VH-VL binders against Transcription antitermination protein NusB (nusB). Designs and how they scored, part 11

Target 1, 140 residues: Transcription antitermination protein NusB (nusB), of Caldanaerobacter subterraneus subsp. tengcongensis (q8rad1)
Amino acid sequence: MNRTEAREWVVKMLYQYDVSKLPLEKIFENFYEEHDPGEQKEYIEGTVRGTVEHLEEIDREIEKYSKDWPLYRMPRIDLAILRCSMYEMLYGNIPVSISINEAVEIAKKYSTDDSPSFINGLLGAFVREKGLEEGEANDN
Key: E = the ipSAE of ESMFold2; O = the ipSAE of OpenDDE; V2 = 0.75 times the mean of E and O plus 0.25 times the DockQ between their complexes.

## First folded at step 9 (VH-VL; framework fv_tislelizumab)

Design Y2 (from W2 with heavy chain V34W; at its last look DockQ between E and O 0.40; V2 from the best seeds 0.00; counts 0 for: pae E 3.2 > 2)
Fold by ESMFold2, look of step 9:
Structure Y2 (fold): chain C 140 residues (1-140), chain A 119 residues (1-119), chain B 107 residues (1-107)
Amino acid sequence: as target 1 above (140 residues)
Amino acid sequence: QVQLQESGPGLVKPSETLSLTCTVSGGSIRSYYWHWIRQPPGKGLEWIGYIYYSGSTNYNPSLKSRVTISKDTSKNQVSLKLSSVTAADTAVYYCARGYDFWSGYMDVWGQGTTVTVSS
Amino acid sequence: DIVMTQSPDSLAVSLGERATINCKSSQSVSNYVAWYQQKPGQPPKLLINWASDRESGVPDRFSGSGYGTDFTLTISSLQAEDVAVYYCQQYKSTPYTFGQGTKLEIK
């Protein structure tokens, strides 16, 4: 599978981790029973495990920019998308524009009509405040 | 808040096409799974199929040669057509919402509409 | 097709006592199982998703458990309003399938 498809699976696995309360090992096992990740196996497992390992910090960042929405009220697919994208931008070496664009496309495919703009706005604010490749205060 | 209401003729003649409409209020069919399920009198539940907001459909193989599920986003409606009906198709027909793309359980159900196939 | 088989077909339980309904799938469905309650003349109502997670507003006396092929719905202290037919459903793969139902009555 390509990286875009693999990222969709990462989001789905983070969703499953959140809603089904399965251990990650079972989530991976269920996935491999029906799908072949090919070259993307290390990306998928690394991103899912890394996101869960840093989940408390990632969730704090999400809450910071979700404007008084506690995470339990957020659409669960949106939360999974945000968790993946923030992990990628904080801990992965993935260009910010790619991570945000992919997050928005996943939201358009799987979540609500309002989700793409919500996710784009939240991630945009995060990027600007953290001074990542877009809007960094000290760059130039 | 979201409510589903089935409508259509209660009586259908054998060999004709059963046509039902599910009207959704308090929400939009531009998201979610939209399922049809039926229940013969005094019997259990049979999943007929779904349509996703993208227009993709999936039908129970036991019925797929006779079933069409469609949507009309301008009317916020999901429709079921079942061709070549027989007495075995007599049932209460429900529409239901699957909560999101990855959760295939049905969190909102319509009230159901009784369809009788007879002479 | 994944067959969901419930047992028993009917069950009579005294008020305040524990009721247990079993559901067995013909192949593994992980925890992709939901439970529904259906009272006469009403549509099914979702009680449990993901085998064990109670829907919002469902009383704490309802609990679900299981993984793989064997699932249970438990009502820890039966109330009069719990008289209904209960269905399990798998959503691991299409076609989605329901158990045949278990009629729960007061003894």
Scores: ipSAE 0.276, ipTM 0.718, lowest interface PAE 3.2, mean pLDDT 88
Fold by OpenDDE, look of step 9:
Structure Y2 (fold): chain C 140 residues (1-140), chain A 119 residues (1-119), chain B 107 residues (1-107)
Amino acid sequence: as target 1 above (140 residues)
Amino acid sequence: QVQLQESGPGLVKPSETLSLTCTVSGGSIRSYYWHWIRQPPGKGLEWIGYIYYSGSTNYNPSLKSRVTISKDTSKNQVSLKLSSVTAADTAVYYCARGYDFWSGYMDVWGQGTTVTVSS
Amino acid sequence: DIVMTQSPDSLAVSLGERATINCKSSQSVSNYVAWYQQKPGQPPKLLINWASDRESGVPDRFSGSGYGTDFTLTISSLQAEDVAVYYCQQYKSTPYTFGQGTKLEIK
């Protein structure tokens, strides 16, 4: 499993956490029953747990850049993608260009026709507002 | 509100290809996943497969070799093709709406269309 | 494939009485279970998702429970309009699979 695949699973797990009402530990258990994360285990669990831990903060950020499309109206998968990407950029020390690109690709694969552009625009605005730079680690 | 309507020939000869179309009204197919389900007369439900935005599909392994699901966003339609049909493929065929790849339940259904395979 | 087995195949219940339909999966499906109601000549109607969440517009007398391999649909007080075939479905993994159905009638 490569990082791209791992990120897809992070997004899926975040989605699951959002909609299924399952405890996070059960989500991990379900995943490991059928999949071997290999070298990506730390990234997957760290990203999912971290995103959940900072969920309220992340959601507030999303809302700032989605005036015409409130959270409750977004496809749940888009929320999961945005949450993952924002966490990566804020806390995961993932370069913004990589995080955004990967988010858009996941949206192209799993979401609606309009989702890639929407996600790209929202994350782009977020990056500009926060002054995040490519290749730099965040202290948050 | 979103409505689904299945259409196609009600009669198909053995070995031919069954072709059905699901026309969606009241909403865009770009916002959801779309499933095909069938129900033989007096029997239960069998999931055939689904399609989502990217055009990627997921088929029931039992039918995978014979099934093709596609979509036409310009027409707001989802299509099903089932090749090499036999009497066992006689059923009511439903298209249904699914929200997401992980929410594999169907919240909106078409009325269904009956397909009979007979010589 | 995950096999969903419902019990009983048919059930007759008096009006106002409790109806209970069970569904067992061949392996754990967590709470990835939906229940449908199908009346004659109609498509299935979604009643319950995530094992226990009622769909919008579904009467309170319908409830779902269970986790893992054992699931239950309960109608607390059977009404005449509840006569139908009920199906459970798992969507933990593809292929998605349905129970064989339970025919519910009035006694």
Scores: ipSAE 0.424, ipTM 0.825, lowest interface PAE 1.3, mean pLDDT 92
ESMFold2 (binder alone), look of step 9: mean pLDDT 93; pTM 0.955

Design Y3 (from W2 with heavy chain F101Y; at its last look DockQ between E and O 0.66; V2 from the best seeds 0.56)
Fold by ESMFold2, look of step 9:
Structure Y3 (fold): chain C 140 residues (1-140), chain A 119 residues (1-119), chain B 107 residues (1-107)
Amino acid sequence: as target 1 above (140 residues)
Amino acid sequence: QVQLQESGPGLVKPSETLSLTCTVSGGSIRSYYVHWIRQPPGKGLEWIGYIYYSGSTNYNPSLKSRVTISKDTSKNQVSLKLSSVTAADTAVYYCARGYDYWSGYMDVWGQGTTVTVSS
Amino acid sequence: DIVMTQSPDSLAVSLGERATINCKSSQSVSNYVAWYQQKPGQPPKLLINWASDRESGVPDRFSGSGYGTDFTLTISSLQAEDVAVYYCQQYKSTPYTFGQGTKLEIK
């Protein structure tokens, strides 16, 4: 599968982690029994594990830029998208403009009518307030 | 709080098209899925299909050639049309809210409307 | 289609006793299972999602368990108001499918 498809699976796995209460290892096991990640295996596992390992920090960033909208009120698919995108911006290997666009496209496909604009606004505020230049790679 | 209410004719002639409307109040159909489910008298539940906020639909393959689910966002309504009905289509028809795209359980149900196909 | 088979079709249990309803899927549905209660003349009411997560307002005597193909709804101490038909539903893949229902009565 390509990286865009793999990122959609990362978002879905983060969603599953949040709503289905399954441990990550079970989520991976279930996915690989039904799907072949191909060359994306390391990306998928690394991104999902990394996001969960840094979840508290990532959630603080999300809540900070959600205009005081608490995370428990957020659509769970939106939260999963934001968690993936924030992780990739903070620790990953993707330009911020691409990360935001990918997040918005996933929201258009899977979430609510209001989700694309909400996610775009939140991630945009994050990028602006962190002083990130558009297109810069995160250097960790 | 979201509420759903089905409406439509209770009696339909064989070979004609069954047409039902689900009116949503206390929320917008732009934010979630609306499913249609039916229950023949004394029988279990059969999922008919859903419509997503984008207008995308998904139908039970057993009914796909005869079913159309559509929406009117301005009226906050979802419609079910089932063509070429027979006595086998006699049932209580429900509309229900799906939780979200990846969680296909129904957390709010309408009251249901009984449809009888005469003959 | 994924077939959901409930057992038993009908069950009678004394007040205060445990009621157990089983649901088996024809292929793995992970924990993508919901349980509904339907009383006469009413629509189904969601009780359990994700196999074991109780919906808000559902009494704690209702519990769900299972993973893969075998699922159980348990009512730990049956009350008179629990008389109903219970349905399991898988939502792992479309078409979404329901079990045939289990009628629960007081013995």
Scores: ipSAE 0.575, ipTM 0.836, lowest interface PAE 1.4, mean pLDDT 90
Fold by OpenDDE, look of step 9:
Structure Y3 (fold): chain C 140 residues (1-140), chain A 119 residues (1-119), chain B 107 residues (1-107)
Amino acid sequence: as target 1 above (140 residues)
Amino acid sequence: QVQLQESGPGLVKPSETLSLTCTVSGGSIRSYYVHWIRQPPGKGLEWIGYIYYSGSTNYNPSLKSRVTISKDTSKNQVSLKLSSVTAADTAVYYCARGYDYWSGYMDVWGQGTTVTVSS
Amino acid sequence: DIVMTQSPDSLAVSLGERATINCKSSQSVSNYVAWYQQKPGQPPKLLINWASDRESGVPDRFSGSGYGTDFTLTISSLQAEDVAVYYCQQYKSTPYTFGQGTKLEIK
């Protein structure tokens, strides 16, 4: 499993956490029953747990840049993608350009036709407002 | 509100291809998963497959070799093709909306269309 | 494939009484279970998702429970309009599969 695949699983698990009402530990258990994360285990668990831990903060950030589309109306998968990407940029020491690109790619695969551009725009605005540098690791 | 409606020939000859169309109104198929389900007379429900927003598909392995699901966004339609039909393929065919992303339950159903395979 | 087995196949319950329908999966499906109601000549109607979450507009007398392999749909007080065939469904993994159905009638 490579990082791209791992990120897709992070997004999926965040989605599941959002919609299934399952405890996070059950979500991990279900994942490990069918998949071996290998060397990506730390990234997957760290990103999911970290995102959940900072969920309220992240959601507030999303809301700032989604005035025309409230969170409750947003596709749940798009929320999961945005949550993952924002956490990566804020806390995950992932370069902004990589996080945004990967987010958009996931949206292309699994979300609506409009989601990639929406996600790209929202994350772009977020990056500009926060003064995050593209292409560089975050020193958190 | 979103509505789905199945359409197609009610009679298909053995060995021919069953072709059905699901027309979506009140919303765009660009925003929904669309599933196909069938129900033989007096029998239960069988999931056939679904199509993603992106056009990616998943099929029931039992039908995979014979099933094709596609969509036409310009017409807001999803299509089902089932090749090499036999009497066993006689059923009411439903298209249904997947409520959420990666969620395999269906919250809005069409009324269904009856397809009979007979010579 | 994950097999969903409902019990009983047919159930007759008096008006106002509790109806209980069970569904067992051949392997754990977590809470990835939905319940549908189907009346004659109509498509299935979604009642419950995530094993226990009622859809909007579904009466409170309907409830779902369970996790893993054992699931239950309960109608606390049967009404005349509840006569139908009920199906459970798992959506943990493809292919998605349904129970064989339970026909609920008034005694």
Scores: ipSAE 0.477, ipTM 0.850, lowest interface PAE 1.5, mean pLDDT 93
ESMFold2 (binder alone), look of step 9: mean pLDDT 91; pTM 0.947

Design Y4 (from W2 with light chain S28D V33L; at its last look DockQ between E and O 0.49; V2 from the best seeds 0.44)
Fold by OpenDDE, look of step 9:
Parts: structure tokens; C-alpha cells; sequence
Structure Y4 (fold): chain C 140 residues (1-140), chain A 119 residues (1-119), chain B 107 residues (1-107)
């Protein structure tokens, strides 16, 4: 499993956490029943747990840049993608360009036709307002 | 409000391909997962497969070799093809909406269309 | 595949009385469980998702409960319009699978 695949699973688990009403530990358990994260285990768990820990802060940021599209109106998968990407940029030391690009790619694969552009625009605005700089990529 | 409607031939000969269309109104198929489900006469429900927003598909393994689901966004339609049909494929066929990612449940259903496989 | 088994196959309940339908999965499906109501000549109607969350417009007398492999649909006070076949469905993993259905009638 590479980082791109790992990120997809992070997004999926964040989605599940949002909608399923399951404990986070159960979501991890379900994942490990069918998948081996290998070297990506720390990234996956760290990103999911970190996102959940900072969920309120992240959601407030999303709301700032989604005035015309409230959180309750957007696809839940888009919300999960945004949460993941924002956490990566704020706390995960993931380069902005990589995080945004990967978010858009996940949206292309799993979300609506309009979601990639929406996500790209929102995250772009977020990066500009926060003055986020490019960091070093973490491959592990 | 979003509505789904199945259409296609009600009679198909054995070994031929069953072709159905699901027309969505009141909303864009670009915003939904679309599932196909069938129900043989007097029997329960069998999930056939679904198509993602992006056009990616998942099929029931029991039917995978014979099933193709596709979409036409210009017509706001989803299609089901089932090849090499037999009497066992006689059923009411439903298309249904899945609103979210990983929406394995269906919140809006078409009325269904009856397909009979007979010589 | 995950096998869903409902019990009973058929149930007759008096008006105003409680109806209980059970659904068991061959594997742990957690909260990935939905309930449907199907009346004659109609498509299934979603009642419950995520094991216990009522769909919008569904009367309060319907409730879903359970976790893991054992789930229950309860109608607290049966009404005449509740006569139907009820199905449980798991969506934890593909292929998504349904129970065989429970026919609910008025006694």
C-alpha cells in the first residue's frame, strides 16, 4: 500500500466515522479485518485520529470557505476529503500542493462531477488565507 | 424531488441480453450512486450492482460475468445489461438511489419493471 | 458473502400490539444495517439506516436496534397500513445482501 492508497482509506474511514455512529476503534478494526496497511499504518491511524481530535477546528475552517455550500449540504465524502486535507496541511506536514492534488484526485474517483472543482477551490482559498507554505513530504 | 423510472422490454428470450434503462428526474445522476436490484416473483431481493458518481462500478460476484452498468449523463440515465439470460433472470428489476459515498442503502426507488425470460 | 437471516418468516400481530422482527448476519456488520418495507405491488421503502436511524417521514412507532450480528425491527403499535413484507439489508461489504423477508399481517 502506497501513500495515495493510504490516504483514500483515511478519507473512507473519516467518512465512516461521520455517518456510521461507530466508535473510531471499531472503524479501525473493520479496516484491518480486510486490509493490511503495512508501512502506512502509522500515517493512516495518525491522520484519522488527528483529524478527529481537531474536528471542530477543522470544521470551522471549512465553514469559513463554504458560505454558499454549508457543511450539511455537501456530499459527506467531500467533507471527509476536506477534513483529511486540512489536517494534513495544518498538522501533518504534508506539502500543500500534494495534499490538494490528492484531495482532488480522490474526489474524481469517489465523488460528484462538481466535487473536484469545489474541493480545489475551497482548499486553495484556505491555503491562501492561512499563508501555508510547502513542507517536506513524508513517505512513511 | 428525485424520481427514478425503469424502462425496457418486458420479454427477453433465453441466451439474449436483457437491457434496461433507469431515467432519473428531479436531480442529476452526477450527484448520486445508482443501484440495480431485482426480485424474482414471490421471492426476496437481490442486489445486482451499483455505479459511482464517477462511473466506476461494483457488481455482485454471482452476476459479475454477465452484468454491465453504465451511465449517460447527457440523458440523465443509467443502464443495466445482463447477458445470457435464463428463466432464473425473470424478475422485477429496480433502480434505486444511493445518495452518499458508501451508501449501501437505497433511499429512493423506481417503481420497478417486470422482465420475463421466455421462449 | 454475508448471509442475512430474518425471523420469523411470517408474523401475525393484532392491531395496536407490538411487532418484532429479527435479523441475523453471518458476520459482524456493525451498524451497516438497513430495514425496508415493501407493500404489494410497490417497491421497497427505506425505513431505517445505520441500524437505528429512522428515515425522514417514517412514523415513530418504527424503531431499529441491535449491533454486531443481531438486529431487531420493532413496531410498537401495529397499524393497518403496516401490513407488508419487511427486509433487512447489510451494506458493510459487497455484495450487499438482504434477508429473505418477513411477512407481517394483522391477526
Amino acid sequence: as target 1 above (140 residues)
Amino acid sequence: QVQLQESGPGLVKPSETLSLTCTVSGGSIRSYYVHWIRQPPGKGLEWIGYIYYSGSTNYNPSLKSRVTISKDTSKNQVSLKLSSVTAADTAVYYCARGYDFWSGYMDVWGQGTTVTVSS
Amino acid sequence: DIVMTQSPDSLAVSLGERATINCKSSQDVSNYLAWYQQKPGQPPKLLINWASDRESGVPDRFSGSGYGTDFTLTISSLQAEDVAVYYCQQYKSTPYTFGQGTKLEIK
Scores: ipSAE 0.441, ipTM 0.833, lowest interface PAE 1.4, mean pLDDT 93
Fold by ESMFold2, look of step 9:
Structure Y4 (fold): chain C 140 residues (1-140), chain A 119 residues (1-119), chain B 107 residues (1-107)
Amino acid sequence: as target 1 above (140 residues)
Amino acid sequence: QVQLQESGPGLVKPSETLSLTCTVSGGSIRSYYVHWIRQPPGKGLEWIGYIYYSGSTNYNPSLKSRVTISKDTSKNQVSLKLSSVTAADTAVYYCARGYDFWSGYMDVWGQGTTVTVSS
Amino acid sequence: DIVMTQSPDSLAVSLGERATINCKSSQDVSNYLAWYQQKPGQPPKLLINWASDRESGVPDRFSGSGYGTDFTLTISSLQAEDVAVYYCQQYKSTPYTFGQGTKLEIK
């Protein structure tokens, strides 16, 4: 599978982690029963595990830029998208413009009509405050 | 509060087309999946199909040749049409909100509308 | 189609006692399992999603458990208002399918 497809699966696994309360290992098992990640295996597992490992920090960042919107009111697909994108920007080695664009495209495909603009605005504000605009390193 | 309400004729003649409308209030169908489910008198529940806000549909294979689900976003309505009805199609018909794209359970249900197919 | 089979078809339980309803799927559905309560003359009401996750406003006496093919709904202390028919539903694969229902009555 390509990186865009792999990122969609990362988002779906983070969504499943949130709503199903299953351990990550069972979520990976369910995925591997029907799918072969191919060259994306390390990206998928690394991103999912890393996001979950840093979840409290990532959620604090999301809440900071959600204009006082508590996370429990947020569509769960949107939260999963934001968690993936925030992890990639904070710890991944990926240009922020690519992460934001891919997040918006996933929202267009899977979430509500309002989700793309909400996600774009939230991630944009995060990038501006952190000074991560195009060309800056994503790793600290 | 999001609410769903079914409407349509309560009596339909055999071989005709059953036509029902689900009206969503307190929210927009742009944000939700809408399912149709039916329940024959004294029997269990049968999933008919859903429509996603994008217009994509999925139908129970047992009914697929006779079913059309469509939406009118400007009226906040979802319609069900079931062609060539028989007495076996007599049931209470429900519309229900699906939680989201990746979940197939229904968290809000309409009150239901009874449809009788006369013999 | 994934067939959902509930047991028992009906049961009677004394007020304050535990009621247990089982649901078995013909294929693995992971935790894609919901439970609904339907009172006479009313639409179904969602109680449990993802096999064990209680919906907001559902009393703590309702709990769900299970994974794969075997699932259980438990009412820890039966109340009069719990008299209803209970349905399980899988949403792993379309067509989504329901169990045949379990009628719960006061003994």
Scores: ipSAE 0.398, ipTM 0.782, lowest interface PAE 2.0, mean pLDDT 89
ESMFold2 (binder alone), look of step 9: mean pLDDT 92; pTM 0.949

## First folded at step 10 (VH-VL; framework fv_tislelizumab)

Design Z1 (from W1 with heavy chain F101Y; at its last look DockQ between E and O 0.75; V2 from the best seeds 0.64)
Fold by ESMFold2, look of step 10:
Structure Z1 (fold): chain C 140 residues (1-140), chain A 119 residues (1-119), chain B 107 residues (1-107)
Amino acid sequence: as target 1 above (140 residues)
Amino acid sequence: QVQLQESGPGLVKPSETLSLTCTVSGGSIRSYYVHWIRQPPGKGLEWIGVIYYSGSTNYNPSLKSRVTISKDTSKNQVSLKLSSVTAADTAVYYCARGYDYWSGYMDVWGQGTTVTVSS
Amino acid sequence: DIVMTQSPDSLAVSLGERATINCKSSQSVSNYVAWYQQKPGQPPKLLINWASDRESGVPDRFSGSGYGTDFTLTISSLQAEDVAVYYCQQYKSTPYTFGQGTKLEIK
């Protein structure tokens, strides 16, 4: 599978971790029974495990930039997208404009009419305050 | 409190198009997935399809050639059209709110509307 | 299509006793299973999602369990208001499918 498909699976696994209450090892096992990650195995497992390992820190960042919106009010798919993207930007070697753009595209496909704008705004604010790699934030 | 209500004609002639409307109150359909489900008399439940946040749809393959689901955000409504109906399409039709894209269970149901296909 | 098969088709249970309804899928659905209660003249009402998670406002006597292909709805102490038809539903893949229903009566 390509990296875009792999990232969608990462988001889905983080979503499953949040809502289905399955342990991570069961989530991975279920995925491997039906899918072959190929070259993306290390990316998928590393991103999912890394996000969960740093979940408290990542959620703190998300809540900081979500203005007055507490996480329990947030659509669970949006939260999964933000968790993946925050982890990638904090720990990954990936241009932030790519991470934001792919987060927005996943939101367009899977979440609410308001989600792409919300996610773009939240991640943009995070990038600006942290002084991370600059790019196409206005295009996304 | 979110409520869904189906409306439309209770009698439809064979070969014509069944047309139903689901009106949502107490919330906006911009944030909802809406499913259509039907239940023939004395029978179980059959999933017809869903309309996603994007406006894209997914239909039961058994009905795909005859069904169209659409939404009108300004009226807070979702519509179901089923063409070329026969007696086999006689059922109670429900609209229901889906939780989200990956959790395809229905947490709020309309009251249902009975459609009879009769010549 | 994933077929959901319930057993039994009908059962009668004494008031205050335990009722057990089974649902089996034709292939693994992990824990992507919901349970609904439908009383005469009413729409279905969601009881359980993700195989075991009780919906808000559903009495504690309702519980769900299972993983993979075998799922169970249990009512630990049957009440008169629990007389209904019960449906399982898978949402692992489309088309979403329901079991044929189990009619629960008081003995």
Scores: ipSAE 0.624, ipTM 0.842, lowest interface PAE 1.3, mean pLDDT 90
Fold by OpenDDE, look of step 10:
Structure Z1 (fold): chain C 140 residues (1-140), chain A 119 residues (1-119), chain B 107 residues (1-107)
Amino acid sequence: as target 1 above (140 residues)
Amino acid sequence: QVQLQESGPGLVKPSETLSLTCTVSGGSIRSYYVHWIRQPPGKGLEWIGVIYYSGSTNYNPSLKSRVTISKDTSKNQVSLKLSSVTAADTAVYYCARGYDYWSGYMDVWGQGTTVTVSS
Amino acid sequence: DIVMTQSPDSLAVSLGERATINCKSSQSVSNYVAWYQQKPGQPPKLLINWASDRESGVPDRFSGSGYGTDFTLTISSLQAEDVAVYYCQQYKSTPYTFGQGTKLEIK
């Protein structure tokens, strides 16, 4: 499993946490019953847990840049993607360019036709407002 | 309010291709997953397949070799084709809206259209 | 494929009484279960998703429970309009599959 695949699972688990109302531990259990994260285990668990721990903060940030599209109206997949990406940029030491690009690609796969551009725009605005800089590529 | 409506020929001959159209109103198919489900007379429900936002599809393996689902965004329509039909394909066919890619329940259903396979 | 098995196949309950329909999956589906109501000549109507979450507009007498392989739909006080066939569905994995249905009638 590579980082791209791992990120997709992170997004999926965040999505599940949001919509299924399952405890986070059950979400992990279900995942590990069917998948081996391998070297991506720390990234997956760290990102999911970290996102959940900072969920309120992250959601507030999302809301700042989505005035015309409240969180409750967003596709749940889009919300999961945004949450993952914002956490990565804020706490995960992931270069903003990589995080945004990967977020957009996930949206292209799993979300609506309008989601990629929406997510790109929102995250772009977030990065600009926060003054986040592009970091070096993570070899993990 | 989003509505789905199935349409197509009610009678198809054996070995021919069943073709149905699902017309969506009150919303854009650009924002919806669309499932096809069928129900033989007096029987339960069988999931046929789904078309995703990206246009990708997922079919029931039992029907995969014969099923094609496609969409036309300009017409706001989703199409179902089932080839080489037999009497076993006689059913009420439904199109239904799915919540999203990872939630495979259907929250809005068409009224269904009856398709009879007969010579 | 994940097989969904409902029990009973048919049920007769008196008005105002509790109706209970069970659904078992051949393997764990977590809480990825939906319940549908189908009246004669009508399409299925979504009642419950995520095993226990009522769809908007569904009366509170309907409730869903369960996790893993055993699920239950309960109507706490049967009403005349509740006469229908009920289906459970799993959406944990494709192909999505339905139970065989339970016909609920008034005794």
Scores: ipSAE 0.733, ipTM 0.905, lowest interface PAE 0.8, mean pLDDT 94
ESMFold2 (binder alone), look of step 10: mean pLDDT 92; pTM 0.951
ESMFold2, look of step 11: ipSAE 0.621; ipTM 0.851
ESMFold2 (binder alone), look of step 11: mean pLDDT 92; pTM 0.951
OpenDDE, look of step 11: ipSAE 0.582; ipTM 0.867

